VH-VL binders against Large ribosomal subunit protein uL10m (mRpL10). Designs and how they scored, part 42

Target 1, 224 residues: Large ribosomal subunit protein uL10m (mRpL10), of Drosophila melanogaster (Fruit fly) (q9vpl3)
Amino acid sequence: RGKINIQRPKAPHYERARVVAVTQPKYPELPKAKSCFKTRAERTQQQQENPYNEIIAREVRNWLDHSRLVAFFHLSSITADDIFRVRVQLHKQNLHLKSYGSKIIEQAVKNTRYEAIVPLFHSNHCIVFSPDPEKTAALLRIVRRVPQMVLLGGIVEETMLSRNQLVAYAQMPGLHAVQAQLVQTLSQAPGHLIQQLQAHQNSFVQVLDVHAKNQMNEETPKST

## First folded at step 15 (VH-VL)

Design hd2 (from hc44 with heavy chain T30D)
Fold by ESMFold2, fold request of step 17:
Structure hd2 (fold): chain C 224 residues (1-224), chain A 119 residues (1-119), chain B 111 residues (1-111)
Amino acid sequence: as target 1 above (224 residues)
Amino acid sequence: QVELVQSGAEVKKPGESLKISCKGSGYSFDEYWIGWVRQAPGKGLEWMGIIDPSDSYTRYSPSFQGQVTISADKSISTAYLQWSSLKASDTAMYYCARQWDYSFPLDYWGQGTLVTVSS
Amino acid sequence: DIALTQPASVSGSPGQSITISCTGTKSDVGSHNYVSWYQQHPGKAPKLMIYDNSNRPSGVSNRFSGSKSGNTASLTISGLQAEDEADYYCSSYNSGSHWVVFGGGTKLTVL
């Protein structure tokens, strides 16, 4: 059910009001115009901020939900020409360069397993999203030539990886399945996971090497 | 095992040219950059610049731009540091080191090449 | 180009813990920067001891640890041994100048 109230164009009213406004003497509308502008500006400001925040947060959620590769970068000052070139190079590889405010990121990932990424957004940043985790090597080769972009870490197949682990992932396809499994247990830590992965890179690589060896033994079970 | 082996020590006079080398092994040479680091006698370390051997992309620190040439030949896994005209102030130890990109560490170092430039 | 500031020298006795500081600007030793530490014995090439502020490469003793707070990075050596006597350098990638920078170096003397 719906109240179908279709109003025809107000062309007759518009034309009459147009002609009358030009010929009528001007009288003070300042209190009314001031009040309407103030109220309109306040309503517009409030409505735009609230719906805009939710729309952008939903966009971030959508990218995170449909991206099997997410990479985080610190971004220093960069010219419009340079960032455009980087965006074009990335887009050719199905890699999508985005930037969002930290408040929006916090809102988008609240009560999700990705809350750990929030500390990365305390400074200038950008994010690269892709549905294609196999594009990690292409991503890293493109951005390593960009002095203004510093790799902070990433997410591959819903597994949080440090910057060094992401590079290792891109280089060693046979080890990536093992690396993803080992990092999975650390992804439960909230906001300090990225920092812990960055801080314990060396010990983490050693654990991955041992885990890969043990998984090869488990895949070839020994009787008794 | 990743290894970087540099050419031997050089004794030169001012005005002479010089090209020193750094050969990498134990990894895919063109997957990583080679950085060059200078250490003057009794002084600290100075980052000179890098090369990506895959296509010879280079960058120099401002202090060394135009002072040296960094090059590579990926077919023989070798990077080079070259002077067209040496100065006495070029007397230093020169190291090559492996680096993923600017913000990553210099994780493996060559043994160094001592360059002595004397009158 | 802004160099990272390190003390010229530090000393300690065997078994003691010592700390070497590395101070820079927000652009080179800030929350978004990665600091590395290198050990250099006389006549030898530098060796990576700490990377990404606090990580140890394979084969580096757990007596070496790194940390960063504010615009200062620190290398701590516990259980000081005679073999630790060397020069130590910090480094980072300066996000303002876009170049790698080194500290001036710190000579560690084991008494």
Scores: ipSAE 0.747, ipTM 0.892, lowest interface PAE 1.1, mean pLDDT 79
Fold by ESMFold2, look of step 15:
Structure hd2 (fold): chain C 224 residues (1-224), chain A 119 residues (1-119), chain B 111 residues (1-111)
Amino acid sequence: as target 1 above (224 residues)
Amino acid sequence: QVELVQSGAEVKKPGESLKISCKGSGYSFDEYWIGWVRQAPGKGLEWMGIIDPSDSYTRYSPSFQGQVTISADKSISTAYLQWSSLKASDTAMYYCARQWDYSFPLDYWGQGTLVTVSS
Amino acid sequence: DIALTQPASVSGSPGQSITISCTGTKSDVGSHNYVSWYQQHPGKAPKLMIYDNSNRPSGVSNRFSGSKSGNTASLTISGLQAEDEADYYCSSYNSGSHWVVFGGGTKLTVL
């Protein structure tokens, strides 16, 4: 028998519990990478009992908006120890393992071009996000050693790729990827040129050749 | 032009050792796995296991764990399947095939190595 | 091949269409599993005909098509030809056991 105060021991417990619940900040429990191990019943119950699905959906949209690499996996039963080791390996490469309920994903991608991904989340799954598309090869090297994770596909530079296309992307020569990025940056407004040159200083001569060609094409715009 | 070329047919007695080979060409050998597939006479295909030639990561089907050894030498683009002591029941055709990972197809196959084990 | 069920044989006449089924559990032929199909002529190595449920490798005739519904994958061969006479195997990665599995094989006879 624990400590019970005989003189009026916490008699108005119901009223006090109700007031405390109203005044506490409403932080939703996020379906983090650790939630990839949650049982099916817990995931279903969490979806039904979470009043703040919109807040979690906003987190997913924020990840999608700021990630240039997104990969989708089917996840079978995995121990907490194994998924933790995978998450740590991925984190070292700036790769962020997450899991969310299917209704959360549906809400996050509604009215976006990514609505086509929703069927992937009707079964056990996880998602890897990264701002670094060059980490695709590292991602695939790590996860192909994980029998419980099956690659379904991904998004690279806002383009949806099949799993075979994602593997092909990871096998592209590094020079080819750098050249594609340099062309993309030179198509942007001139104000980005200095910032991009500092990021790619070893390719400076090639950037100057593309810039000179673009200036010749832009000298005579027509007004409408 | 991806090719997998296997070593020639073998006739052995029970208890003998054997090592058969699979040489890959026309691709970066250590970027893909090599899987081994067994086909007993008149029977179906059976996946035995894989190796990643880049660092010799291996994984075996439970039916073959401890029964065979899978190895590779990436410097000569070659994978191996080895028995320390053959049994008559090891009589089969053995194929190597290229595979990205467990869930990807076996897209290119070797011609097969027939192993016959009889007294 | 432990968890995947195929008919032992199928037959058809030249010019007809035939379908070979491959049935498993939701762990090997489910909505997020990828099924491959292989053709094997007598004395030859298997050849990949269909991957990722419905895709054809380069050089495979468009008479071969694949589909998957529920826990059953299907290989359909239209315009059946004598050269199609072979053994056909389905394959997938079982998400429960984490092994590659093959079906038992289906012998196609062209009458």
Scores: ipSAE 0.760, ipTM 0.896, lowest interface PAE 1.1, mean pLDDT 79

Design hd3 (from gh17 with heavy chain T30D)
Fold by OpenDDE, look of step 15:
Structure hd3 (fold): chain C 224 residues (1-224), chain A 119 residues (1-119), chain B 111 residues (1-111)
Amino acid sequence: as target 1 above (224 residues)
Amino acid sequence: QVELVQSGAEVKKPGESLKISCKGSGYSFDEYWIGWVRQAPGKGLEWMGIIDPSDSYTRYSPSFQGQVTISADKSISTAYLQWSSLKASDTAMYYCARQWDYSFPLDYWGQGTLVTVSS
Amino acid sequence: DIALTQPASVSGSPGQSITISCTGTSSDVGSHNYVSWYQQHPGKAPKLMIYDNSNRPSGVSNRFSGSKSGNTASLTISGLQAEDEADYYCSSYNSGSTWVVFGGGTKLTVL
């Protein structure tokens, strides 16, 4: 009984070979296991078609439209706990820390007045929103202590500011303080003017008195 | 005008302690941070660390962590750099500079303090 | 050691334009971090010449300009003058390491 050579099986009969060839399941090429590491670019492309992205984009727009203070930060590697701590600190000041993907931001600001911010979002970023521009100083005070957050710039009262301008803005005395100072200065001005006017009047009166006294002394005939 | 004035040159022996100073003027001292930079003879600039004078928050470069102490007295607008025990390798020019935060430039510099440690 | 890379020396003739490069990583120059440039004359303290990649402080000559592309920042000095002979240092905050880094410095010689 000849040893069945399992390594070189005899070619099947022509009819069998034909049936086998036709019945071979065409297995769809296993999707080449695209390395689970979708490049940032691939992740960004898949996000474009997600209806969820539109919703988030609308949210971002809503934040932008209702915020009088917006600050943009580069965010380096930071722990979840650290971010949470910062978020809590900011929240206590009615500052809202949000993070969005670059594509979402692009979609959100497309054809809007905010389109200029797109170049700021090439890496990991976070945004702080506030309805109160007076909180700029408070915001900067908090984030300065977060080494992983780098200030890039911001929007204050619909004006785009560089990081330096934002710092300068934070250092300015509040509008109310400036107004108060102006009012104080203006309120002092009339007093000073009155004092100056009075000083002039007093000096004039003094000169007139001296003149009058001199005239009276000249008119007193030396009664010999 | 913003100015940082540092203490004078120091000549010390190994093992001695030293504290040098940097006094700021012309700005609100507590609103800006003070950074320290070392420059060894004929070498480049090395960032040592930074202090927030408002509450003495301090951070060091890893190379200088535990090697020096940075402090500040906001009441007199002065920052300090100190060594507990000097080494010959500490011979260098030391600069203080104003810095708003970590990512902002050193915009104003002191004139430098030369520290010479020689046996 | 995280350092920015600069050429050791650059030279130029009066009136020429020269460029000093500063190469870093994605965690410093290559990120949204800002690059600063400092000028240091012999025996003097460094002086800020450029901040935030391309901005000039008040009092700095318009002959000095800065730019950044990718992981490389550049300082350009136009109309080179004898007084420009100095050491130049680039600096950036490394957001990954969370400390400030300096380049090795470039000696500029005016021939």
Scores: ipSAE 0.862, ipTM 0.936, lowest interface PAE 0.6, mean pLDDT 87
Fold by OpenDDE, look of step 16:
Structure hd3 (fold): chain C 224 residues (1-224), chain A 119 residues (1-119), chain B 111 residues (1-111)
Amino acid sequence: as target 1 above (224 residues)
Amino acid sequence: QVELVQSGAEVKKPGESLKISCKGSGYSFDEYWIGWVRQAPGKGLEWMGIIDPSDSYTRYSPSFQGQVTISADKSISTAYLQWSSLKASDTAMYYCARQWDYSFPLDYWGQGTLVTVSS
Amino acid sequence: DIALTQPASVSGSPGQSITISCTGTSSDVGSHNYVSWYQQHPGKAPKLMIYDNSNRPSGVSNRFSGSKSGNTASLTISGLQAEDEADYYCSSYNSGSTWVVFGGGTKLTVL
């Protein structure tokens, strides 16, 4: 009984070899272990999407969208105590002082109408929000006395204003006051306007009468 | 039109007291601040300090802190600069100017008051 | 004392353009601080010529222009005229020190 050579099995018959070759399980090449070393570029891209930053950016957007008054300030070396004092003063006027990082602001305003404010946030800055544009004067009154806060500009009623324009806006009489004044002026105007219109008409009639009288006097023949 | 009118030239001796004035007109005096600027003969401009006439809030440059007193009377739209004891080194032209706040420009200037302190 | 640096003197011929520089720090001219320029004729009060780096007040000639880059502000006067002969001062609020600073002044001579 011939010892089956288990060490060097005879090559299978050609047909069997073909079948075995075709039926050999093709194991998918193990995905090349992505080197655990994320390229600097991949790390930089992943660091950009901090979920926390997105949440804060959304908050900033909400403030911008719901505020009728927004003012931007450069903030120099100011103590926490000073900031707190200012915050309290502003809060009493329903003004909300907030500070955000430049990256958060950039993310918040990206592809929005507020994108133009991004350059304002390259340094230390703070933002004051208010639902009431009539509080502009009150805001400016408070912050003028904070030497560490420099007014840069603002948004009032969805309009971007320079710092000078914001000051000018604050100096304007309230819309209601202006309207009231206008109504008062208009209510008084009809009398004056009518008088002025009548004065011109009366003057014209007087001139015509004088002319008519002069013509009549020229037509009276001197009956010599 | 906005105008600041200052008091006339002063000739004083060392040790004397002096108060010069700056009267504003053509605007709401209490809405803007008044800054004072010194210019020594042949020298440049020096910011001295600023006052809010609405409540007399005042701030000085460190170089002038304790050397002068800035005050205002909003009822007559007038700001003041005063010395308790003049020195020869106080000889200079002094300007008042309108300034909305610290970071805003001096947009309107008085004509200046010349102060001469000589023995 | 914190001061802004200006050239002592600048000269130009009528019709030329000249530039006066004003150099400060990050706490005054730099960052988001605003620079103003003043013209002073002999024996006269200073006059505001430029505010907020590049804005002209009403009544100031368009020949005057201001710019700022980094810690340096510049006043440019185009089409020089004899009347432009004066001293020019730059100014800025120093947010760090919390007071207003002036440059040393530049005497402009029109040749």
Scores: ipSAE 0.863, ipTM 0.936, lowest interface PAE 0.6, mean pLDDT 87
Fold by OpenDDE, last read:
Structure hd3 (fold): chain C 224 residues (1-224), chain A 119 residues (1-119), chain B 111 residues (1-111)
Amino acid sequence: as target 1 above (224 residues)
Amino acid sequence: QVELVQSGAEVKKPGESLKISCKGSGYSFDEYWIGWVRQAPGKGLEWMGIIDPSDSYTRYSPSFQGQVTISADKSISTAYLQWSSLKASDTAMYYCARQWDYSFPLDYWGQGTLVTVSS
Amino acid sequence: DIALTQPASVSGSPGQSITISCTGTSSDVGSHNYVSWYQQHPGKAPKLMIYDNSNRPSGVSNRFSGSKSGNTASLTISGLQAEDEADYYCSSYNSGSTWVVFGGGTKLTVL
């Protein structure tokens, strides 16, 4: 009795094949989920409407609203082990390292006082949250030892600070709210801070514009 | 005022050891890092490495890894650059500079130390 | 090797505006690399002129300005003066490679 090849069953006898063909339940073709044909725009919109994204966005808002210290970092290629070590070190100081997608951040801060931070999140990034602004020095001490983390700026006592201002803040003694304000006033004008925060965004837009212009120029047939 | 003062010019022979110094003043020495930069005669600037004097955490550029040793003594606000065995190719101006971390600028520079290695 | 590319030399007349470019590698594209600019007169130590792409340290003339677009940074010197004749170096930290890189330097001649 020849070993029944279960992986490649021999074609059944003609009569059996007929019976199988007739008895095969015709499953209605599952309507090709309209979702597969959704335009990029529709997909983007659906992604925005993803209940999961909303939940995460709310989480981000909650962190922002309850944190007296927030620091933003660019994160280059780092191993899972290394980031875990950093997370543990930060956690010991009641500092919470989080990473979110750019779209989630955008959704989270839309129409809020934090909207100005969106340009910082065009690349890989991470955020550190703390309820204690006195931990700024401790935070900076830890992250300086992580070459893959680049400080971009932060929020202390509801005041947005550049990376330089944040360093200055960490070096100053005194009342945290007043300290933050003093650093902001003495080191850089608010307009300059905004410019710095938008610098990367503007750069990106410029690159895109150049690219778009180049494409348009290529599409313009040289009218011979 | 922030100031970095480096040791004087050195004339050495190949194979000799050398240690040059950079003393910081006018700021909290342990709050900032010290970077070292090489400039060969008529050439550009080369970043060599950096040290955190607070705990002597050190990192080198790949080109200088194993070629030099960077150290610091925070008690006297001094950073050091040393060679175990000098080469003729080590002839250059060496600068120390204050740097808060890797991504921050070299904001204050020493006057430089000229090292000449000749047979 | 991650290198920043600068023109070897630039020249201008007194009162003119000149621009020195600094171009990174494609690997630097999209990275939040901050660019610094240094001025070096002959026989002197470098001096920081611009940091974080466009910021001026205290004591640096407002004739010096910096910008960054994509992987190219630019130093602009307006109202060129004889004292501006020097070598200029751009620098950037590459978080991927985890070291600081310098450009090759640009010699500025005031005619």
Scores: ipSAE 0.870, ipTM 0.944, lowest interface PAE 0.5, mean pLDDT 86
Fold by ESMFold2, last read:
Structure hd3 (fold): chain C 224 residues (1-224), chain A 119 residues (1-119), chain B 111 residues (1-111)
Amino acid sequence: as target 1 above (224 residues)
Amino acid sequence: QVELVQSGAEVKKPGESLKISCKGSGYSFDEYWIGWVRQAPGKGLEWMGIIDPSDSYTRYSPSFQGQVTISADKSISTAYLQWSSLKASDTAMYYCARQWDYSFPLDYWGQGTLVTVSS
Amino acid sequence: DIALTQPASVSGSPGQSITISCTGTSSDVGSHNYVSWYQQHPGKAPKLMIYDNSNRPSGVSNRFSGSKSGNTASLTISGLQAEDEADYYCSSYNSGSTWVVFGGGTKLTVL
């Protein structure tokens, strides 16, 4: 490759809508000439699901339009407690874990440059959205501890990236990342630095060691 | 220039303890995991487990759970593989390698540490 | 406890192409499983030759190519040379587990 492509849920309603659509009556022992026999049940199910599809597709489109970071994952079987814990960890970083049906994704990206992502959604999946591309590193550090989530790729600032390019992006120093880290370091330093100076009046090395230890608590920063 | 340098060959008797090391350079050591791979004489590769040096998140293959301990000291960019009581069947070549997560490749490998256990 | 099956050996003459297979289940070698290939010369550490099914790392000859179809990954070496004589291993990750699996290895002999 010579070129470098370089350049949250509403779960209660979504789950309720999906369960209703899936649990509609079925008639598995119908005659082989069943095409005309199942038309009523199939039409009712299709009509019940169409309004939800349009609402959810608009939600996906809205997320895509307003997220500067989007990451796609294959998702294998995971307990409700585990996925909830992951969703909470991500939410604290302004990272929003969502799942949508493949047909809804296809509808949402139709006539957009993102049509190429549709094949990623033929298997079980999830998507993480964020308005903040500087959170890519935090995203990847959280999800690489989740065995059930396998990174497939992403979109950063409207550029599609492979999984390897996304990891490389997360490791690149950037002006926003540098500025954010500097602000966070200064915000963490005042009380901690005062305590260290009172205990160790001449030690520049002690201040540096405190900064290194403060970097350790980056996994769960406060976010809203 | 990513490099993983392992400690030298070891000759041990059954029941002895052993700790071998893997020192990384040329990258931010705590940005990647270190995985350990076993190769018995004349046999294939076996993935043993990993550690994330940033906080010591550690996972083992089922075949090696409870058989070895993986640890790291990120302040000196070093990962370790250790046995509390060696068995003759632990005779093998042991490699460390760098890995982003479970689904990513082992992209850089150490030179290997030969461990020989015989009585 | 290896879920990835490779032939024990394969051979070819200089200049020919050979293919080494790596077969698993759909959960081991499926559409969202990423297969890597490693070359190991006797007495040396393994070297990554192919990652993510078909990508070559920098510095790996373009004679090496990888592909995946169904539950089988394949490593193809074109223009076979004497220095290609080595053992070759595939690897994959089964999503939801916490460990990586290697194939049993394939000894390539250059005749």
Scores: ipSAE 0.752, ipTM 0.890, lowest interface PAE 1.1, mean pLDDT 79

